# VH-VL binders against Uncharacterized protein Os08g0218700/LOC_Os08g12160, part 24

Target 1, 194 residues: Uncharacterized protein Os08g0218700/LOC_Os08g12160, of Oryza sativa subsp. japonica (Rice) (q6yue5)
Amino acid sequence: AKEEKPVVVLPPAAAPGEAPSADAAAFVRSCCDTALQADRDGSSFCYYHLLPYAAFFEGNQVKVAEVAATILSTNLWVYVDQLRKVQGGAGKGDPNLNACVDDFSVAAGENITREALQSLGRLAAAGNGKRSKEDLENAQKWIKGVEKPYNGGIGKASGCEIGYLFTYSDDLPAQKTLGYTFDTASSLINHIKL
Below, E stands for the ipSAE of ESMFold2; O stands for the ipSAE of OpenDDE; V2 stands for 0.75 times the mean of E and O plus 0.25 times the DockQ between their complexes.

## First folded at step 18 (VH-VL; framework fv_mosunetuzumab)

Design p5 (from n3 with light chain T59K; at its last look DockQ between E and O 0.51; V2 from the best seeds 0.60)
Fold by ESMFold2, look of step 18:
Structure p5 (fold): chain C 194 residues (1-194), chain A 121 residues (1-121), chain B 112 residues (1-112)
Amino acid sequence: as target 1 above (194 residues)
Amino acid sequence: EVQLVQSGAEVKKPGASVKVSCKASGYTFTSYYIHWVRQAPGQGLEWIGWINPNSGNTYYNEKFQGRATLTADTSTSTAYLELSSLRSEDTAVYYCARHSTHLFYWYFDSWGQGTLVTVSS
Amino acid sequence: DIVMTQSPDSLAVSLGERATINCKSSQSVLYSEYNKNYLAWYQQKPGQPPKLLIYWASKRESGVPDRFSGSGSGTDFTLTISSLQAEDVAVYYCQQYYKYPTFGQGTKVEIK
């Protein structure tokens, strides 16, 4: 049976040379500043990386969270691809790298990602005051699952030790930005109002 | 709020070993690496290695491979550095330090007060 | 290992005057896709442990006075104390975290 790659759909980005309206750009800035107010560099990352999608949001903070979650899932997949390349090369036979490939593959998994993005899509469509608590909890559960191999799970029983991955730093460029893509998605999801 | 409190000064003879403790408080001990850094008298800072307090996994600067042992006790929130086969050049202040809030960013946002280890005949 | 080299080894500055400390890395510590420099500065006052001042080359840690600022990119970095105070007498260290951490040799700041 052929393994299908996760299908992760971003809305259309702004065309080259096409700026978003001032209102759309200001909305992205506001969402990022609110969610990441204690982290100016994180807020700047949030703004400039979400700005290309500003026309999609239409004043809906949940759509901002949805795009941020989609970017996170895409970056996790890129990171897994980089980990697998190291696993086949310089890291061949490294048990820690093997465990890390497994853990991040779960975090980037098609089913859990699709379920979380579908929950975010329903939250966005429902409008303020009509949103399902269960859908928000599903998205938050996904974010906690992503956190386990990344930031909150440094002592996982499976044996993925993030610190050992720094042996391969030059071969793992995605890990340099993964923290901010996670923080952006996590903070925006946790600012969703029912 | 975050606090790292180290054990007191030690005087050792060459060939002995020493074990320095670092008791953590004010944060979740198992969520942050603990690093060890030493500073010989009048010298700069030298990174020894890190421990994951939850897993017990360790990494050592090659200079300390085979002589340094990092451990942690989660029940007391205490990290330990043991250095064996001591030489006079191991005379230094030994610091524990907490990893930043992001696993991928290896700067140290809190430091213990230091433990002077003196190795002399 | 990325070798960090500071200059000068020591400097004496009058109270209220500007102190400037340079740090050079043996290879770039800039991640260009993120435009971030993986560099920290520490202050170590006499008889005390190091204290984090600056990270990301230019971001002040909470509680650090605004007279401390960091600048630079790639391989060349500067810590500036805009108006030296008596309590700023210390040794200052740069540290890269692009890979496993390494420190500069330190710069001692004294009052003239």
Scores: ipSAE 0.599, ipTM 0.810, lowest interface PAE 1.3, mean pLDDT 88
Fold by OpenDDE, look of step 18:
Order: structure tokens, then sequence, then C-alpha cells
Structure p5 (fold): chain C 194 residues (1-194), chain A 121 residues (1-121), chain B 112 residues (1-112)
């Protein structure tokens, strides 16, 4: 997974000084508030970080999720790179770190990421009621893969204990960003309607 | 609605062990790290460690490593702190606390009422 | 570990007057990319656990009166009570969560 990178590029953000329309901004706010209703800070982050792309969404909630997922994929790759630096080489870290590197590396894999983002793209292109359940499941599966290390521990599906990674905070600056972007993407994807 | 209810005050002799419980309610117990913080009389707050109730994994302040043991029972939504080899300096109110959100936003929006542990000969 | 230092240790303020508590961290608790300060403030009354007042340096927790406000960034932070009330008598703590949590030594606020 060392050479794997995100394959999808974000759409261009609004030009500096170019504010989105009120309707476009309101749509982003609505999507964020709906998806992250239980997370006040998360909703604000969602709005702030997706607002630059407001003109791209055109009232399509799936496009919002698509962009969020793309951002997440980029941040995952950055984070995995940092993890590997901390690790000092494949399998060279402590068992927990190694487990985390493995799980996040899988989640950041180029092929699985591409597939998930393509699914989201198809979902976005399809009209309401015409979206493929399979595509939604594929996107959700990808997010679950990203979530896996956060639910790890002894006896669990992952050997990664995310809490231990906090000890490397200074060497893992992308960790904080990943948290925000994951919450955003996960919430939006899980709120996609067929 | 989120509540953390701790066990009652304890009086122990030096060298003994104490186990404090923290029963959680009003939220999904396994979704949040539980932290333990103590406060000696008239003193500030000292972080002891955290437990992930989902995995049971723990991390300790180095000061307490080897003496503190954090556990969690998911069936009862109860977290436990056991402190061994008690010293007079361990006399404090011990708090369990929940961090506000997932991941690493470790400010504490919910606290137990505290458990006074007195260590005296 | 990040060391948190509060000042003053104690403060006596008349009812209705402003109370100001300072907190300094030994290193920055600002995540620059998102301009987020990993800093919280707590109020602790006698016989009670700490109560969260402020998080992200300036955001009030739900139910916290408007007279409480947090400010600052990086290494220097301030908790302000704009108009001290009788029920505000307590010890106040700052806490960073940029790394594993550490607390200031506390500031006792009393009525003058």
Amino acid sequence: as target 1 above (194 residues)
Amino acid sequence: EVQLVQSGAEVKKPGASVKVSCKASGYTFTSYYIHWVRQAPGQGLEWIGWINPNSGNTYYNEKFQGRATLTADTSTSTAYLELSSLRSEDTAVYYCARHSTHLFYWYFDSWGQGTLVTVSS
Amino acid sequence: DIVMTQSPDSLAVSLGERATINCKSSQSVLYSEYNKNYLAWYQQKPGQPPKLLIYWASKRESGVPDRFSGSGSGTDFTLTISSLQAEDVAVYYCQQYYKYPTFGQGTKVEIK
C-alpha cells in the first residue's frame, strides 16, 4: 500500500473573494446540520470546509458526500504517510502501531478508495430513486474500513488502539485533521438516500 | 442525561488497594473513553489514565503505571479504577470523566461525583 | 507533558465586577490548520466535580451563562466573568487536551 494514493481530485474551490450564493451556502449548512446533528463542532467543521465547494453541489447531497469522501481520502493518505514515518519501516513499530499502520493503509488503498469514490460518483449522477443500492453499500463499506482502527482493540476486528496513537501527536499532525474529515465524510455518506 | 455515578468513600491503610467504580448511563458506554482524574485535598487535578471500554485497552500516566489498573464492564456500563500499594499521598477524591466526543477531543463534559479515598495508618 | 500555569492563585472580586483568570501553557495548544485551541475551562464548587464551562478556548458549554467567556490563543488564555455572581464562587481550572490532559493549578474566585 506504500505507493497507493488517492485517485480522485477535488473540484476547484471557489475563487478567492467569490462567495457562494445564499442558496448554495444554505444547502451546505442543511446537509451538515442534518448529517452531524449530534455533533455541534462537527457540523461547523463540515460547513466551513465544504462551503468552498458549494457551487459544485447544485442541491445534490450525494455530491456533498462525494467531496467530503475525496477530502478524507487525501487526508488518509497523508496520515498513513506520517504513521509510516513514525513506524520507521514495515513492522518495525510496536504491535499497536503496526496494527494501526496496517489498518489505515488498507483503508487508504488506491483501489478501494477509487472504487468507493466511483460509487459515490455514480450515486451523485443518478437521480433520486434511481441510485444503486450496491453503490451505496460500497461507499459505506469503505467508510467502515476507515472506521475500523477507531474501533480496535484486543478481541476486536482491529488490533489498532487509536488512543495509543495520541502519544505520537507531535509526529502525527494529520491525525487531528483526519478526525474531522472522517466524521464529516462518514456522516454524510451514511445519510445518503437512494 | 449522561450520568456517571461513582462508588462511596473508602478508607484504606498504607499498602492496601482500593477499587472505585463508575457507572455510566445515558449514552453508549463503549463509544467514549473514560478518564480518571484525582484531586488531593486542596490541590489541583491530576490525570491518571484512560480506558477504551470497547476494547478494554488502557493508557496510564507514567506516575501511576504499575499501580493503577483501569477496567470496564460493558455488561453493566461500569468503569473501575484500582490503585494498589496505597500511600498517604494517594489520599484524594477520584473522578471518572467522559471526554466529550470521539477521537482525541479530550475535554470532559461529564464527571462522576467523585470518590474520596483516604489513606491513613 | 504540557504544563499549565494559572494566575492568580486566588482572586477576590466584588459582586457585579469583572473577574479575569489567566492560563498559560508551556507549549502552544493551537492546531494552526483549523485555528482550534485545545483548551478547556472548568468550574469546581466545593464538594462537587469540575464542571465544563468552555471548550475550544472560547466556546461555551450548553447551559453556561453568557457572563462566562474564554479568549486567547496559542499559549495564553483568559477566562472572564463579566459580572461576578454569588454562585460563581468556585475554583476554576484550565485544561489542555492537545496532548494527554493536564490542568492548571486552579484559581480560587471569592467575593470581595
Scores: ipSAE 0.651, ipTM 0.872, lowest interface PAE 1.2, mean pLDDT 92
ESMFold2 (binder alone), look of step 18: mean pLDDT 93; pTM 0.946

Design p6 (from n3 with heavy chain L103I; at its last look DockQ between E and O 0.60; V2 from the best seeds 0.64)
Fold by ESMFold2, look of step 18:
Structure p6 (fold): chain C 194 residues (1-194), chain A 121 residues (1-121), chain B 112 residues (1-112)
Amino acid sequence: as target 1 above (194 residues)
Amino acid sequence: EVQLVQSGAEVKKPGASVKVSCKASGYTFTSYYIHWVRQAPGQGLEWIGWINPNSGNTYYNEKFQGRATLTADTSTSTAYLELSSLRSEDTAVYYCARHSTHIFYWYFDSWGQGTLVTVSS
Amino acid sequence: DIVMTQSPDSLAVSLGERATINCKSSQSVLYSEYNKNYLAWYQQKPGQPPKLLIYWASTRESGVPDRFSGSGSGTDFTLTISSLQAEDVAVYYCQQYYKYPTFGQGTKVEIK
């Protein structure tokens, strides 16, 4: 069965030489440090990758989480595309790679991703004290589902063993940051206030 | 507090096998790969391979393929290295090490105390 | 495999002076899109297991004194001990994790 890749839109990023306002940058740093308090490297990754969108957030932590989730879904889609290319080439006939393609394709599914991002959009639009608990729970459930193939067989039943994919590391560049994009999105979503 | 506690030193004859244990505590054993690394006296570090304690899946450095066997017992949170057809050049300290907190990043954030295996004729 | 080559094999440095250890990889370990160098440094004191000092080329592990610093990018890396202390007598190893892990041959640091 055919599965369409997710179509997601990020807000306009700042131009590569353009600095955000001090207040916008400080807000991003605060969100990242709060969400990833015990993980200095993860917090730095969070800040580095979200700073280009700082003008969009306007002091709204849920917008930060929404952008982080969109970056994660984009990274997952790129990774699935890379896995499929390896599956058609160097990895043809590899049963572990086949399982990994299947698992990550489910995690990157267009409809479930769109529904989760729409829930985050509603949370961002609603403002403090007016946010739906159901929308937050939908986003949190989605991020837990994304975790399943990301973690490989570790901690849960899975057909995909991530460690074997390192045989193809030259062909799978997206995996080099996938863990951090997941941690960023997950931590920010779990720090959303209703 | 993450701890990896290994079994005691062993003396073996050439051609024998050895099995080294590595008991983990202070974290969820099934959530991290366990790596094995050895160090001959006065020499550097040599990566042997990894085990996923949850699935039992293993990968071996080509140098050890066919001689090394990695296993894990989740009921006791213990990983094992078995090395067969021992030679004098297998005399080394054998370490278990825990994978970093990210499955994609293959540095080792906690190490066992090491197990000296001496192969003497 | 990515071959890691350290220099020097051994060095002696006076107490309180700077020690510099070099590590060269046979291939770049930089993921330039996110500016991350996949390089770790370990300290191994006599009779002890290796201890993680630095990852991502320059990020100190928790509890590591700030006299230890890592620098470099791509294929050329350094570990610097800005003011050598008696307890820093050890062998130091670099390790790449851009692919399956490989280690440098080690650099023994002694006090003169």
Scores: ipSAE 0.676, ipTM 0.846, lowest interface PAE 1.1, mean pLDDT 88
Fold by OpenDDE, look of step 18:
Structure p6 (fold): chain C 194 residues (1-194), chain A 121 residues (1-121), chain B 112 residues (1-112)
Amino acid sequence: as target 1 above (194 residues)
Amino acid sequence: EVQLVQSGAEVKKPGASVKVSCKASGYTFTSYYIHWVRQAPGQGLEWIGWINPNSGNTYYNEKFQGRATLTADTSTSTAYLELSSLRSEDTAVYYCARHSTHIFYWYFDSWGQGTLVTVSS
Amino acid sequence: DIVMTQSPDSLAVSLGERATINCKSSQSVLYSEYNKNYLAWYQQKPGQPPKLLIYWASTRESGVPDRFSGSGSGTDFTLTISSLQAEDVAVYYCQQYYKYPTFGQGTKVEIK
C-alpha cells in the first residue's frame, strides 16, 4: 500500500476571478442541500468546496459526486502519508495507530480508488435510467471502506479508534480536510440515483 | 428530544470513590462520543475525557489518568464516570456532554443536568 | 493545551444595552483551508449546565435568539448580546475544539 498512489485527475477549476454562472452555482447548491439536508454546515462545506468546479457539472449530479470523490481520494492519500510519518514505519506505532494506518491505507489504495472513480465516471456518462447498479455498488463500497476507520474500535470492524488520532492533530494537518471531503463525497455518492 | 439525565448528588469522604451515571435518550447512543466535564464551585469548566460508547474506548485528560474511569452500557444507553481516590479538590459538579455528530467537532450540543460530588471529611 | 482567556471576568450591563465578551486563545483555532474557527460559546445559568449558543465562532445554535452573535477569527473572538434581556443573566464561556477541549474562565453577565 505504501507504493500505491491514487491516479486522480480533477477537472479544471474556475480561473481566479471567474465566477460560475448563476445556474451552475445554484445546481451545486441544490446538490449539496439535497445530499446533506439537515447538515447545514456540511452543505456549506460541500458548496464551498465544489463551487470552483460548477461549470463542469452541466446539471449532472453524478459528476458532482465524481468530483467530490476525486477530491476525497487526493486528500485521503495526503492524510495516509501524514499518518505514516507519525507512525515512523510499518507497524512501529501503537496498536491503534497501526490499525488506523492500515485501514486508511487500504481505502487510499490506487487500484481500489481507480475502480471506484471509473465506476463513477461510467455512472456520470450513462445518464438517468441507464446507470449500472454494479457501478453504484462499487462506488458505495469504496466510500464504506473510507468510512471503516470512523466506525472502528476494539471489537468492531476496525481496530482504529479515530478519536485517538486527535492526539496527533498537529502532525496530521490533513485530518480536518479529510473529514469535510469525506462527508461531502459520502453524502453525494449515497444520493446517486440509477 | 435529546436528553442526558445524570444520577443524584453524592457526598464522599477523602480517599473514597464515586460513580456518576448519565442516561442518554432521544438519539442513537453509540453514534456519539460522550464527554465528561467538571466544574468546581465558582470555577470554570474542566474537561475530563471521552468515551466511545460503540467501542468502549476512552481517552482521558492527563490530569485524571489513573483516577477516572469512563464506561458505557449500550443496553441501557448509560455512560458512567468513576473517580477514585477522591480529594477535596474533586468537589465539583460533574457533567456528561454529547459532542456534535462529526467525530472531530468537539463542541457539546447536549448536556446532563450535572451531578454534585462533595468530598468532605 | 490551548489556553482560553476571557475578558472581562464580570460585566454589568443595563437592560436593553449591548454586552460584549471577549475571548482569546493562546494559539489560532482557525482552520485556514475552510476558513472555520473551532470556537464555541456557552451560556450557563445558575444551577444549570452550560447551553450551547454559538459554534464555528459565529453560527447560532438552533433556538438561540438573534440578539446573540459571535465574531472573530484566529485568536480573538467576541460574543455580543445586542440587547441584554433579564433572562440573559448568566456566566458565558468560550471553548475551543481545535484540540482537546479547553474553556475560558467564564464571564459573569449581570444587570446593572
Scores: ipSAE 0.629, ipTM 0.861, lowest interface PAE 1.0, mean pLDDT 92
ESMFold2 (binder alone), look of step 18: mean pLDDT 93; pTM 0.943

## First folded at step 19 (VH-VL; framework fv_mosunetuzumab)

Design q1 (from n1 with heavy chain L102I; at its last look DockQ between E and O 0.71; V2 from the best seeds 0.69)
Fold by OpenDDE, look of step 19:
Structure q1 (fold): chain C 194 residues (1-194), chain A 120 residues (1-120), chain B 112 residues (1-112)
Amino acid sequence: as target 1 above (194 residues)
Amino acid sequence: EVQLVQSGAEVKKPGASVKVSCKASGYTFTSYYIHWVRQAPGQGLEWIGWINPNSGNTYYNEKFQGRATLTADTSTSTAYLELSSLRSEDTAVYYCARHSHIFYWYFDSWGQGTLVTVSS
Amino acid sequence: DIVMTQSPDSLAVSLGERATINCKSSKSVLYSEYNKNYLAWYQQKPGQPPKLLIYWASTRESGVPDRFSGSGSGTDFTLTISSLQAEDVAVYYCQQYYKYPTFGQGTKVEIK
């Protein structure tokens, strides 16, 4: 399961030169500002990343979180692939790198990712209807699973120390993308209300 | 408000060790890396290393490997830098600093600095 | 390691005039996918620690006056003080955080 790349489908992004409507753009900005609160930089990253999909949200905040989660899942797998390449090369035998590969592989797993994205999909589909607590918990559980290796775990929850991976920064360009996409997805998911 | 308050100036002999403290307040101590940077008189800034106060994990600039020891006491929210086998070239102001994000290592908060003088 | 080189080493500027400091990195600190430059600027006054002025090459830290601005991309960066004030006398440092942190050697700004 850890070796399987999750199949994720993003909505079509706006073509070059096709700007979303002012209202659609404003909605994305509002969602990002609300989710990231006083973190202006985070909000800007959120806005930048999600703006191409603005036309598909249709005023549904959960759809914004769903797309953000999908983007994160894709980038997680890319990052895990890069970690594994380093593990087979420059980082061979590095116990911290091994721990990071293990934990991020679990977080990027096909089954758990699919389940989380399906939960977000159901939450989004509910619209103004009743949202499932179980689905919300599934999505939150997934993002917490990613947070574990991401932060090295508050309370020593993970053997992965992300700071050591800066040694291999040239071989891990996806790490930077992960930073942006995780902050965005985590904030949006955690902002979902029943 | 985030604050880092460091211990007072030290005078040491060559070959001795020095231990500088950095007390953090105004934020969750275990949620951010603490970095150490030094500055020789009239010189630039030199990065020493970082510590994760939550795990106790550390990483050092190769230049200081084996001589610098970073530690943290979560009960007092205090980080420590110990530098052994002191040389005259180690005379500098030593700073502790915090970065805002795990992937963005610019330093938004600094201690006031601790002058360490190494002289025979 | 990425080596940071500033120019000039020292600069004397009249009050109210523009001060320009350059910084070059030995390797690009631009993450092209998001068009973000991992570059910060600091101000250090005598007897004080460095103070963060600019991050992401051009974003001002909260509380930093508008007369400070950062520009550039890739390997070439500039800190500009549009109208030098007396309180701006200090040493300024650039710092990359694309990899493990490294600093420029500093530029001393004085009043002419």
Scores: ipSAE 0.692, ipTM 0.884, lowest interface PAE 1.0, mean pLDDT 93
Fold by ESMFold2, look of step 19:
Structure q1 (fold): chain C 194 residues (1-194), chain A 120 residues (1-120), chain B 112 residues (1-112)
Amino acid sequence: as target 1 above (194 residues)
Amino acid sequence: EVQLVQSGAEVKKPGASVKVSCKASGYTFTSYYIHWVRQAPGQGLEWIGWINPNSGNTYYNEKFQGRATLTADTSTSTAYLELSSLRSEDTAVYYCARHSHIFYWYFDSWGQGTLVTVSS
Amino acid sequence: DIVMTQSPDSLAVSLGERATINCKSSKSVLYSEYNKNYLAWYQQKPGQPPKLLIYWASTRESGVPDRFSGSGSGTDFTLTISSLQAEDVAVYYCQQYYKYPTFGQGTKVEIK
């Protein structure tokens, strides 16, 4: 219920019109194509939305995952804020919306998000062959927690029925990107090499 | 292979009811909504609504509220559309379809269709 | 609701020639933050259910031949068949999924 803004901020993006080096761009494409293998649309989203940060990655796959996870956490925080605004307005008294606010608020929880992003930071700093299995498992645990309300009423673990939220589509713009940001972060985290 | 197999054609009189079945296979039935779409002869496609087979929750296009009932039986992986108080304008092919993603409702799998004819 | 309007209602095209089908939505189906258009195209052959061809306005579904391409943004969209084949005789539908789904009225494509 009591949440604060995400604890990690995005690294500086490239200036508008500034192209990353060919090697940096190729690295981003390689990470995206590997993580989102058979999903050409998802790989394209991954590439074009992570490309502005290419200079930050320095050939480090975990930094790519870290930026993707930060984008997901921001999307979740914004989405919860939007859900709460609808709950106080057009959706007042809607029990499904109430359940969705509760479930996504848990997914956006400050402590689990901070722990996951800090674990990714440690994985990035450690370098290949020195990375903690426990840190990877922490990030993966967070992804599983985010997945719970993401799958909505498909899984019995959630009282939130995503299909009813389409009633509020115009008031929930962050919903339009949630699938992309989740798939990107989840796939990149699950392809981290220790 | 994802398959949606529907029940056979029906001929009904005005005022009757019809129940169309849609048996799913090749995927986890409870992980996807089933949508229903109809197509009057020589006409386009009209979305009726969805059912979540796991929860039993349903949503109906306003045009069909009060006459359409969507149900699902998870033990047989079968979804049903029941349409009551049939009128001649309900003559159509009725399709079940599966969405590709819970947030992005384009339909990657369709049943073969069930012709319902309503005539005096 | 978002109304989808196709043009023409039907067209006849010679084998090997280009077929162009237009679809217009009454409201933008573009999410501009990520440049995603919530638009799909379907092919329906006589006596068959619709088959997904294209989603996100321009992404081909697996197994769809390269001669099918989608383009456009916002409210105006186009399905192009670059070299019409006999097996392409069908009715084609656009569909938005920005909100609850709605379909265009269809465009019948025939061999001239």
Scores: ipSAE 0.666, ipTM 0.862, lowest interface PAE 1.1, mean pLDDT 88
ESMFold2 (binder alone), look of step 19: mean pLDDT 92; pTM 0.930

Design q2 (from n1 with light chain Y34W; at its last look DockQ between E and O 0.74; V2 from the best seeds 0.69)
Fold by ESMFold2, look of step 19:
Structure q2 (fold): chain C 194 residues (1-194), chain A 120 residues (1-120), chain B 112 residues (1-112)
Amino acid sequence: as target 1 above (194 residues)
Amino acid sequence: EVQLVQSGAEVKKPGASVKVSCKASGYTFTSYYIHWVRQAPGQGLEWIGWINPNSGNTYYNEKFQGRATLTADTSTSTAYLELSSLRSEDTAVYYCARHSHLFYWYFDSWGQGTLVTVSS
Amino acid sequence: DIVMTQSPDSLAVSLGERATINCKSSKSVLYSEWNKNYLAWYQQKPGQPPKLLIYWASTRESGVPDRFSGSGSGTDFTLTISSLQAEDVAVYYCQQYYKYPTFGQGTKVEIK
């Protein structure tokens, strides 16, 4: 009966003007470079976007992946909200936009997102111990689900064609970061070691 | 290494059609759009449109709507631009290009260009 | 559509001197929340395709000499060649990718 919106809780960011320790910053750089080694600009996005949380990671690569996934979920939720606003306005009746709203709404589903983030939390808490293969698989399954609409949908006759959404660029600011936000989370999750 | 290799120069009469090919290598062809850009002699760059080789979907700059046709053959990793009802003003070098990312359309790879000359 | 306008149309610069090329967009290409400008610069030498130099307004593409730098934000952008070399004789284009791509008309750089 009441409006629900995802509440994404990020750990405390560094205070303005307070630099992270050299070791904490170097760890973030190392995680980003390792995960995105073929994509220097994606690695740069990863580093500067995650650096404010460097004190939280404490040498734990899974915590880096967890924060990246949280940022992706926020970007995706905001994007779906923007797509729906366009669908009710400038994009009314556009069948591609309708498909994009549907596909991204599935990808941003509250239950699958919450389970993925909780699985990442459990992986991070396991620390240097043995990590659950099922928890990693849950996080990876979520990433594959987000990838479907991101990569132009499923099937040729249906699904979201991202290129047509450029018509609405002024009304879809969350689209501006979605590419690297997804790449960062996906790469970091896929580099988690059990 | 990403490479886009285009077909050779063409000489056409007004009213004819031309088809330019662009063979891609060094990456997964269906994961990137192919864009087409032309450059008339002494003039700047003019974006024609894109094709998604995976879906076959296309988008055209309004100037070329109805005259340009973009296609792709995934079995040969080759994209095509066909331009019909040629006019002398269509004399230009035609380039294929690949965007860097799905959402960020700066072009980090270009074909060598195909000169199309339209003259009587 | 976002119109990209370059100035000057041509520029003659002595070897070793600074060349400055301006690009103005009809609408802002800044995404302020990421603080990124959706602007690229290309170099085109005679008989060659355009070559990417700069993207995100100020990021050099791999292999581009550090004498090339980009600056500016919003609607006003500059490409600077800090010490012109003979090999830098070319036409330079700006391009926005905030929306469907559009290019500036080009700036020809010559040796004075």
Scores: ipSAE 0.689, ipTM 0.855, lowest interface PAE 1.0, mean pLDDT 88
Fold by OpenDDE, look of step 19:
Structure q2 (fold): chain C 194 residues (1-194), chain A 120 residues (1-120), chain B 112 residues (1-112)
Amino acid sequence: as target 1 above (194 residues)
Amino acid sequence: EVQLVQSGAEVKKPGASVKVSCKASGYTFTSYYIHWVRQAPGQGLEWIGWINPNSGNTYYNEKFQGRATLTADTSTSTAYLELSSLRSEDTAVYYCARHSHLFYWYFDSWGQGTLVTVSS
Amino acid sequence: DIVMTQSPDSLAVSLGERATINCKSSKSVLYSEWNKNYLAWYQQKPGQPPKLLIYWASTRESGVPDRFSGSGSGTDFTLTISSLQAEDVAVYYCQQYYKYPTFGQGTKVEIK
């Protein structure tokens, strides 16, 4: 269902003035630095946006990936909604925009998103126990689905050319955060080990 | 290290065409857009357009629509700008450039530039 | 298109003194939800391509000296050289990437 908003639930974020502990903050930094490798900007984004949830992670790296994926999911839905609005207005009849709407709609789909987030949840819940290969593959499959329209012509995996969407930049503000949210979620998910 | 190396200076007559090359190295050529920017003598920077080397898709500044043609050869990791119906106003240094992120188009890598002179 | 306007067109500053360049955009380049400004600064020396100095309005590119700083938000931005050095003689450009790229007309910085 292209019009259904995925059900995503973020953990409670720290209120203003309620800074996480130094250890919790350091854990987030470590996860971000490790996942994003030499990408300093990406790591900084990762740290900044995940820090409010630091108390939730409790030293569990998969929980960091889970929250990042949830944030990406939310951002994808907003982005798809904006794309559809443009499709009904200024971009009506634009074949590239149509392709982008189609592919991002699939990527933001409620069912596949739910399944991926549930898989990440189970992986997180496993803790130091045995993690399911199937759950990891589900999460990876989901992020690959998002990567398809994101990369557009890279690898020719999608008919969506992101560069053309800059024509509608004023109407697609969510696109501006999609880059780093994707990079963060993708990097963290791909860093999960069984 | 990311490098963009451009072809040498060109002198053309009005009405002619010019083709400038930009050879990329130090990264996966097909993973990044190549942009073209020109600068008339003593003037500012003017954006021409971009190409996706992997798909061959292009987008042009409306000012150059119909006269500029961007192409890319993945086998040689080389991007090309062809500008037709040259005018004296087209006299400029032409740059190829790359940005490091798909959605954030600031340019961290530039070619050394190619001077194109259009004179009768 | 977003029009970028710099001021002044030229600036002469004594060695060791502060140089300040302003840039205005015809439209806000701030994404409020992320609190990020889609604004970059470049340095261009004679016979060379532009060199990236600042992005996100205030983040220095790797290898850029600390004397360079960017500030501002929305439509008004400033590049500051805290202590002008001889090697800083160049033309400086602002550029927005909120939409398709557009550049300011440039500001020439010279030694007084």
Scores: ipSAE 0.658, ipTM 0.865, lowest interface PAE 1.0, mean pLDDT 92
ESMFold2 (binder alone), look of step 19: mean pLDDT 92; pTM 0.935

